# VHH binders against q9y6x5, part 39

Target 1, 379 residues: q9y6x5
Amino acid sequence: LPPKLLLVSFDGFRADYLKNYEFPHLQNFIKEGVLVEHVKNVFITKTFPNHYSIVTGLYEESHGIVANSMYDAVTKKHFSDSNDKDPFWWNEAVPIWVTNQLQENRSSAAAMWPGTDVPIHDTISSYFMNYNSSVSFEERLNNITMWLNNSNPPVTFATLYWEEPDASGHKYGPEDKENMSRVLKKIDDLIGDLVQRLKMLGLWENLNVIITSDHGMTQCSQDRLINLDSCIDHSYYTLIDLSPVAAILPKINRTEVYNKLKNCSPHMNVYLKEDIPNRFYYQHNDRIQPIILVADEGWTIVLNESSQKLGDHGYDNSLPSMHPFLAAHGPAFHKGYKHSTINIVDIYPMMCHILGLKPHPNNGTFGHTKCLLVDQWCI

## First folded at step 1 (VHH)

Design d49 (framework vhh_8h5u_2)
Fold by ESMFold2-Fast, scan of step 1:
Structure d49 (fold): chain B 379 residues (1-379), chain A 126 residues (1-126)
Amino acid sequence: as target 1 above (379 residues)
Amino acid sequence: EVQVVESGGGLVQPGGSLRLSCAASGFTVSEYSNYMGWYRQAPGNQHERVAIITSGGSTNYPDSVKGRFTISRDNAKNTGYLQMNSLKSEDTAVYYCARSKYTIYWEGTRTYFDYWGQGTQVTVSS
């Protein structure tokens, strides 16, 4: 009877979508499980960083995936689509699937979760799919359920990633109620399909399932652009990441670049690395650039161009619009319990507890998730 | 050392066609370009994207040009192309070729371009 856990992410699922749209399948899941209404993610509020924080329990400065585009000043390596499979980028932490396979003689399975197609500390998920956005949710679910049911040694930890509603949130913006309603209804139907598949295969009653997300989404506009080219010429810096958090690598003196940027827009904060607010936990890593620009919510940093995004994320992690939710169901979880807020780094030690794994040192606090769990005292 | 140079611009009648070329020097496409893009800027306006192509050949277009413009690349010649058909007066702009080395292109339709050409003028007028 080894405990089993399926971790599902719907990218860019803003917490308040649950209050503004109908989710009959997700609400049935929650009724017999638990809901955390807000998950406070890590800064920056981007896909790769937050997905890795979920599975390591670490802030970005500690796990090393500090953005979706990165430059490492010590090794002179660049992180891009062509080298996102280089283990160098992922080796600053030990994700839960690695611990699951090394600490216990068990298997892990993965359908597209960031980092799962990369050998990390010479360990890759026992079963995995190379990332390909064109692969359907149905195919990802078919593989995960097959691996959960038919593996030896048993698959005890499985991950499933889906790109929506993030892709549509970017394209239409979260305030486009007509288009977002269609997208979110499709996601709810996928949740219904997931639950039905697990029930038909006899997995539902003994499987712990977490449904969560990495971040939210905020409305952008052509009326809220910050033109970086009006602040500083391209010859003075190398751009490592652009919007809404720009990562600036100076080609000249750092202070000179800072002085050109610091008063350019009232809708952008400009930080020397050592001046980045402590509350972000975004300072102590060689992949964090000497100057970081942080746009205000809904503002887009551009290079003398229009923006194609009507929605975006990456903003200050204190913003409710950046927060996802967490729902869970299974033998480890209470039924019909609602919790207000946890930190995204708290998910990792909770998952380790459910699986009986010893967590690596992490930034999460197990006490924050105790009330979700049947084997813990919470009155 | 990396340079990109556009050519093929000019004056055309509405409904006409042009093919723009973007020659790169100082790097190979496989070495420095995960993404290539074409941007345009009309007088008084900001730059807007008109096409993007990945190293693997996947393309993306805004609705304003989709079905009319086609982006392509020839890795052996280290050259990118923009085929523009059914040209309209609103297509009048300076067209820029952009190349990216450091972008991951995971989220949305925007990418970050490290190297830009000097631009080539396209004028659509009767």
Scores: ipSAE 0.000, ipTM 0.281, lowest interface PAE 12.3, mean pLDDT 86

Design d5 (framework vhh_8h5u_2)
Fold by ESMFold2-Fast, scan of step 1:
Structure d5 (fold): chain B 379 residues (1-379), chain A 124 residues (1-124)
Amino acid sequence: as target 1 above (379 residues)
Amino acid sequence: EVQVVESGGGLVQPGGSLRLSCAASGFTFSSIDYYMGWYRQAPGNQHERVAIISSGGSTNYPDSVKGRFTISRDNAKNTGYLQMNSLKSEDTAVYYCARETYVKWGSDYYLDYWGQGTQVTVSS
């Protein structure tokens, strides 16, 4: 049987949730599989950028999805329409489903993973659902399992995306133990449903399953706001993205905008594009704006108003609160193995190895994940 | 204190028109470079986005309402609007106005400020 892989993302699943809450179904999955305790994601620690990094193995400056809202200075295009199907935004990289379909002439299937409903390099996932947040986890799972069992050429790579616990993390904040325990228990039950469905359909024994996430979550407060309107008037700039990483396109001299912003708050760093720290790998792309503001953990940048958001992400990727985890089970993976840390860009070359695909040049290191795999020797 | 109030709903016959209004208090739509959106939930159905508008006036609509619904905003009055034309029975729902500051897919999961809704019923 050709190797098969299902990649599942629970958006905003902070790594330390595993230590603070009970996950009986996820723990049973891990007991017979592998756990990476935390995954170092890419900067900025946002949904679209990190989901695309998982499937391309590239930093955001290289794959071109540099934020959830973007402006491209060369073409003058805006990525501000959440239903925009323009391949332009996604064409700076080749995601794994495209490679899977072109190198091996196999099929790919997708339930809501970012980018899968867009043709990228003239190739769209063989089976996909147009993004709709209202579609239940059960319907997404029903479609994915149907496609895994009933496709020719065979579906060898499938993705499944779910919006929680990110949505609840924003609404309640990660420190709200009562609400978060309810949400996380529901997610654990969904994992139980996933495993049971795969077993009932005879897929479990031959399918590699990765459960991961794109980022974590940190607690925010109305006591930790940075009012950008107190620093600079709207007539001096166009705002491309606001919080916690503000992307500033100057309407006047860049130095004048920078001078109005620097020293405005002790709780944000102001960078000219060329001064953005090298460790972020967030500099060499036309969609990265001339001035970037980076708020300190738990601080929210606002425009002369309050924020009802009690949790957020997008912060410095060195922060443990921004890190997700990775768990995996299947014929490619060891059983009962725990690993401390990998980089999120390392997931792509590992997945290529499992599927027998030649990876496109990428920023991941296969050596970081080889200890997870039964066909690899590691020390 | 911070709130959104929807109005303008009601009973209308198929092919009719309604104009919904969304008044913000305690914050302003004009102070953001993100979206204001209209969302609906029909009886027995999932919640869906029906219109979104940026601070610069860019708009987006799903195919189900494209050409029939028009979203607009009046920054001076701190009010958003949804003009609904050629209404169909399938448009029957509670309509919600929200400020969307985390623009991913325009879903209720990422809305900062949300109203109580206004009922629209399209029936003969």
Scores: ipSAE 0.005, ipTM 0.262, lowest interface PAE 11.0, mean pLDDT 86

Design d50 (framework vhh_8h5u_2)
Fold by ESMFold2-Fast, scan of step 1:
Structure d50 (fold): chain B 379 residues (1-379), chain A 126 residues (1-126)
Amino acid sequence: as target 1 above (379 residues)
Amino acid sequence: EVQVVESGGGLVQPGGSLRLSCAASGFTFSSIDYYMGWYRQAPGNQHERVAIISSGGSTNYPDSVKGRFTISRDNAKNTGYLQMNSLKSEDTAVYYCAAERKYVTWGSYTEKYDVWGQGTQVTVSS
């Protein structure tokens, strides 16, 4: 029987939520599986970039999804609509479902993972759902389990995406214990439903399941605002992305725009593209703008007409508040093993190994995930 | 104070036309990071997006209204419009104007700042 893998993402699930709230269903999953306490995500710590890094093993400058709002200086195209289906944005990398379908006579299935409703290198997930936030977790799970059991060629790679706790993290902020407790309990119940459904359908013992997330969440405040209109007039630049990483396209000389911005606030760093810290791996792509502003944790870059979130992400990827976790269960994984940290780009080569696929060149290191796997040993 | 207010709803016969208006105050549609959209909700149904327009004038429509509805904006007047032609009984709904911050995050509730109006009723007689 070919190996099977289900990859589940709960958007915005900060790693330290596991320490501050009770997750009886997730803890039972971990007890018979593995836990990675922190996953160091890629910069910028946003939804589309990190979801694409998970399935490609590449930094954002390499896979081309460099933000949730982008401008390509070569083609003059804008990516700023959640329903933008132009393959152009996704074609700088080959995600694992495409590799799965092209290297082996196998199918992929997707319940709303970013990119799965777009043909990438002329290949779309064999089974997929067009993105619709109104579709319940139960309906997504029902479709995925149906496809895992009733496909020819067999579905060997499946993805499932859920918008919480990110939506509530933005609305309430991660420090709102009352509201976050309710949201996280509901997520734990959904994990319980997932496990029960897989057991009921006879999938549980032979399916590898990874539960992870793309980023964390930090608390924002009306007391921590950087008003960009106080720094520079909007006639000098085009704003491609705003907060907490502002992408600035100058309409005048780049050095003049930089000089107007560089001393505007002690709570943001201003970088010319070539001066962006190497540790971010956020420089070598035409979709990265000539000037990037990076706000300090919990600070929001605003315009005079802007509204503000109570929680946000996108900040420096060295911040623990930006880190998700990874839990996994199945025949490929040890039982009861706890690991401290991996890089989010390491997930891709691990998944390729589990599925028996040859990975495309990537930024992950298979050695970092070896201790999780029963057919490998730590060296 | 930041708000949008809809007007222009009413009762029409099938095949008729209506023009809805959306007036913004406390912010401007000329801001590069705001899309203006029209949504509708019939009793028992979820909100459906029927039109969206960027600050630069790019538009999108679902197949159910494409060719019949036209969205536009007048940034100088800080007002958006929805021209509805060839109305059908299925178009009966409360119509909402929203100013949406342009983030590509999946769903209106993640990484988006939305300013919603109170809605205006459109009724198309059978």
Scores: ipSAE 0.000, ipTM 0.239, lowest interface PAE 11.5, mean pLDDT 87

Design d51 (framework vhh_8h5u_2)
Fold by ESMFold2-Fast, scan of step 1:
Structure d51 (fold): chain B 379 residues (1-379), chain A 126 residues (1-126)
Amino acid sequence: as target 1 above (379 residues)
Amino acid sequence: EVQVVESGGGLVQPGGSLRLSCAASGSIFSSKYTYMGWYRQAPGNQHERVAIIYSGGSTNYPDSVKGRFTISRDNAKNTGYLQMNSLKSEDTAVYYCATYEVTIYRDSGTYELDYWGQGTQVTVSS
């Protein structure tokens, strides 16, 4: 039987939640598997970019999903989370489900992972659900497990996405221990449901399961706002994305717009595209705008208004608050092993190895994940 | 399109009371992921939040008005209220109602839509 992998994402699961709250079901999963304590995500630390980096092994400038709101200056197309099904936006990379279907005569299955309801290079996940936030975790799990057991060609790669704890992280902020405790307890219960369902269906012992996330969460405040309208008149530019990374398309000379912005607030950095720090790997794509503003952790960029958002992400990827974790269990993984840190782009070549797929060129390093795997030696 | 209109402002003596109303179009107050607040701006001062109420009824107030101001909402009428008691000269400002609609796609709060009224003047003087 070919190896099988289920990739699960709980959106916005900050790594240090594992230290500050109890997760009995997740801890039982880790006890017989592996834990990577911190995953260094890609910049910007947003949902769509990082979910696509997990499944392509590429930085955002290389895979083309550079934000949750984008403008392509060459084609003049606009992308948003509500208008995300145009294949144009996703075609700059080949995600693992496409590779899985094309290399091995295998099927892929998907419950809501970003990009899986879009034909990419004329290939869509063999089984998928159109994105709908109202669909329960149980329904997503029921479909994935049905497809894993009842498909020909066999489903060897499956994905499952859940919107929490991100939604609650935005609403309450990560410092609201009472509300976050309730939310995280519910997530742990869902992990328990997942494991129980896989055991009852006879899948657990032969299935590789990865539980991870795309980013963390940091506390925001009405006392930490940057009013962009106090910096520059809106007639001078088109706003492509706002906070905490603002994407500015100048309507006048770029240098003039830059000069109006560059010293406006001590709590944001203003970059011309070619001056964006190399460590971000966020420069070489037409969808990255001529001027980028990067707010300091916990600061929100606004347009002459208040923000009631108590938590946010998108900040510098060197910040531990932006980092998720990775836990995994299954025949490919060691039991009871803890690893400190990997890069989020390293997940893709590791998954390709587990599935026996030849990875497309990518920014990940297989060597970084070798110690997690039973068929590799790192002593 | 959501529109927000404030009413109930006016001139009041120190120690007096006023009740502000905020009428919103559509079903904004009945939405699961909405919240609303009252904000004020006096000449020479920064914009200040004076009250917020979340969809579940939880409220928050700054120390400057805590115990004196009460925010409430009537979802069936799409109307919010600010009850202001024990008014002081320092409360003189233009008061704005704002309502926030959170769109949950895959990154909750990233796509917040906010709707502001044009303001109502409150003057506390003898």
Scores: ipSAE 0.007, ipTM 0.192, lowest interface PAE 9.8, mean pLDDT 88

Design d52 (framework vhh_8h5u_2)
Fold by ESMFold2-Fast, scan of step 1:
Structure d52 (fold): chain B 379 residues (1-379), chain A 126 residues (1-126)
Amino acid sequence: as target 1 above (379 residues)
Amino acid sequence: EVQVVESGGGLVQPGGSLRLSCAASGFTVSEYSNYMGWYRQAPGNQHERVAIITSGGSTNYPDSVKGRFTISRDNAKNTGYLQMNSLKSEDTAVYYCAAKYTRVYEYGSKTTYDYWGQGTQVTVSS
């Protein structure tokens, strides 16, 4: 039988939640599997960019999903995560489900992972659910497990996405221990349900399962706002993305816009595109705007109004608060092994190895994940 | 007050063509993170999408109309169009224009507004 992999994402699961809250079901999963304590994500530390980096192994400048809201200067197209299913936005990379279907003549299945309801290079996930936040975790799990057991050609790669704890992290902030405790306990119960369902269906012993996330969360405040309207008039620019990384498209001379912004707040950095730090790998794409504003951790960029967000992400990817974790269990993985850190782009070549796929050129390094795998030496 | 008004429906023979128009007033259709779309509902059938166009001009069609229908928009006029060619009896339905926009600052932080027209009847019959 070909190897099988289920990739699960809990959006916005900050790595240090594992140290501050009890996760009995997740700890049982880890006891018989592996844990990576920190995953260094890509910049910007946002949902769509990092979910696409997980499945392509590429930095955002290379895969083209550079933000949750984008503008392409060459084609004049606009992107939004809520309404744009145009393959154009996703076609700068080949995600693993496309590779899985084309190289091995196998099926892929998807419950809401970003991009899986879009034909990419004329290939859509064999089984998928159109994105709808109202669909329960149980319904997503029921569909995924049905497809894993009842498909021809066989489903060998499956994905499952869940919006929490990100939604609650935004609403309450990560420092609200009472509300976050309730939310995280519910997530741990969902992990318990997932394991129980896989055991009941006879899938558990032969399925590789990865549980990960795209980013973390940091505390925001009404006392930490940057009012962009106090810096520059709306007539001078088009706003492509706002906070905590603002993407500015000048309507006048770029230098004039830059000069109006560069000294406006001590709590944001203002970059001309060519001056964006090399360590971000966030420069070489037409969807990255001529001027980028990067707010300091916990600061929110606003347009002359209060923010309702008590938590946010998108900040510098060197910040531990932005880092998720990765846990995995299955025949490919060691049991009881703990690893400190990998890069989020390293997940893709590891998954290709597990599935026996030839990876497309990518920014990940297989050597960073080999200590997790039973068929590899970890030096 | 926001209004979405369809026009151009009517009776046409099989193999004929119709052009539907959708005029939006009270808001700017070219605001980023928006789209215009055409949907149809035949008697006794589920409501289905027939075409979508984003503010930047990206389009999407289901297989049932791909190659026969073309959606376009004129942002300066706040008007969307659906050119329907090679019409079949199966295309008989009430056609609805929708204008949808989402205020997005973050994936988990969005407000979506949907504006629907009253519908226009398209009947393909000899």
Scores: ipSAE 0.007, ipTM 0.169, lowest interface PAE 8.8, mean pLDDT 88

Design d53 (framework vhh_8h5u_2)
Fold by ESMFold2-Fast, scan of step 1:
Structure d53 (fold): chain B 379 residues (1-379), chain A 126 residues (1-126)
Amino acid sequence: as target 1 above (379 residues)
Amino acid sequence: EVQVVESGGGLVQPGGSLRLSCAASGFTFSSIDYYMGWYRQAPGNQHERVAIISSGGSTNYPDSVKGRFTISRDNAKNTGYLQMNSLKSEDTAVYYCVKTRYVYTSGDWKVTFDYWGQGTQVTVSS
């Protein structure tokens, strides 16, 4: 029987939530598995970019999902809806579910992971759900477990995505202890439901399960706003993305737009595309705009208005507040092992190893995840 | 049925105080899907947020009112409040109680304004 892997994402699960709240079900999972305390995500620290980096092992400039809102200067196409199913946006990389289906007689299953309801290189997951935020965690879990048990060819790779705690992190802010405690307890209960379901179906002992996230969350405030309309008249540019990373497409000379922006606020950095710091790996793609504004942690860029958000993400990926964690359990993983840090692009080559797949060229380093695996030497 | 209704506005002298009330029906302030805010609109201006409170009690204020205004809620009465102290002529506006929720649409989480109350006039004048 081929090895099997279930990859689960709880959107916006900041790593330090594990230290500040109780997670009895997650702690039981970790006790018999592994924990990576911090995962260093890719820039920008947004949902679609980081979810695609997990399954491709690539930086955003290489896989092409460079933001949740994008404009491609070559083709003149706009990406502005989470339900946009144009394969054009996703075709710059090959995600693991495509590789899984093409290298062996195997199936993939997906419950709402970004990109899984889109045919990529003419290949879509054998079993999938069209994205719909109103579908319950239980319904997603029911479908995934049914497909893991009742498929020919067998499902060997499955994904499960859940929108919390990101939605509540934005709404309440990560410092709202009462609301965040309630939300995080609910997530821990969902993890308990997941484990119980897998045990009832006889899957638990032979299935590898990874629980991770795409980014963290930081507290925002009405006192930390950058009013872009105070810097530059809207007639000089087209806005592609706003906050906390603004993507600016000039309507006039690029240098003139840059000069109006560069000293407007002490709480944002203004970059010409070629001057974006190399450490971001955010430069070599037509979907990255000629001028990028990067707000300081907790600052929100606005257009002559107040922001409703009490929490946000998208900030510098060196910030611990932007980091998620990774926990895993199963026959491929050690029991009771704790690791400090990996890069989010390292998850892809590790998953390929577990599934026996040949990885596509990627930015991950297999050596960073070796200590998690029972068949590897930690040297 | 979901509804919010404002009360407590009026005419007050500079330096005075007023307390606005917002009565909610069809939902509770303990619901994690909702939070409430107070917005104001002076003639010729867009709506400005003056206070927000989550179901868990977290609050946020702009610098223009911070330290002078306090938002609170009474779960037993299912009522929100805005205590306005040290009122200035610049605080003259129609004040709205707003019920909001977070929804996922267009690749991102957006705040949706589910209901605006009818507003209550606050006039600060000698």
Scores: ipSAE 0.000, ipTM 0.261, lowest interface PAE 11.9, mean pLDDT 87

Design d6 (framework vhh_8h5u_2)
Fold by ESMFold2-Fast, scan of step 1:
Structure d6 (fold): chain B 379 residues (1-379), chain A 126 residues (1-126)
Amino acid sequence: as target 1 above (379 residues)
Amino acid sequence: EVQVVESGGGLVQPGGSLRLSCAASGSIFSSKYTYMGWYRQAPGNQHERVAIIYSGGSTNYPDSVKGRFTISRDNAKNTGYLQMNSLKSEDTAVYYCATDYEVYFSGTWDSRYDYWGQGTQVTVSS
């Protein structure tokens, strides 16, 4: 029988939450599995870009989901609705569920993972739920486990997405220990429920399970605001994305807009597209705008107003506060092994190996994840 | 704002049965995001969950009570229940009802916390 994999994401689960809070259920999961303490995500450190990088193994400039809000200069299309089902935005890459269905005539199942309710290269996940934030974790879990256990051809790849702790991280900030401890305890209880459900259904011993996240969270403040209106008038540009990475489409000469912005704040870097640091791998796509502003950690870009956000993400991907973790359990994984760091793009070729799929060309390095796997040699 | 009150505890012989009730003020059990759970604490031990019921009606139990305890709720009465059968001396504890929003989205997280009752004593002894 083919190997099976369930990929679970808790949005915005900052890696160092594991050191600051108790997770008895997650620790039991890790005790008999593997832990990667830090996952270096892709820039920009936002939900849609990083979720698509996990399942494609590609940098954002290569897979085309370059932000949560986008403008394509060639076609003049706008992506600003998080539930946009236009395949145009997703067709620059082939996600793992599409490859899974096409290479081996296997099925895929999805509960809310970004992109899974969109036909990509004329292929939609065999079983899926249309995105709706109001659907409970329990309902998502019940559907995924039903599909894993009762499908023909068999479901070999399944995804499960949950919006917490990201929503609470934005509302309270990661430094609010009282509120965050309550939120994270609930997530740990959900992990316990997940494991018990898989055991009850006889799935636990033969299923590979990965629990990960797309990014972390940094504390913000009303004392750390960058007001764009103090430097440039709205008539000079169209704003495609605002904070903490602003995407600027000039309505006048690009150099004139750049000159108005370059000295706007000591807490913001201003880049012409061709000057964006190579280490970001954020340059070679028509959806990346002519001028990009990158706020320093904890600073919020605003338009002459306050921000209610006490936490945010999207910042430089070298920042530990932006890093999630990865935990995994199952027949493919060692038991009780801890690893320091991998790149988020490394998850895709590892998952392809576990499922026996030929990966599409990608930016990940399989060697980085070998020590996690029982069928591979580690140095 | 929300008040939780347990009832139905008492002294029972091994092998006996008890039904605990949990009454909540307001209509929180009808929420799409609300869960209700029963937790217990025996003398000298930490709190442990013994049953949970989710907004969709799905339930979860630890192996120690599975097959003996049944959790249910009546949203119209704002009342939850724990039916305890085949009770053992090891089930002796103070039982607490807790309810909270599983997740709340109205563009933002709800600032509400777990709502706990004061507990009801269950003693299983001859």
Scores: ipSAE 0.000, ipTM 0.145, lowest interface PAE 16.1, mean pLDDT 86

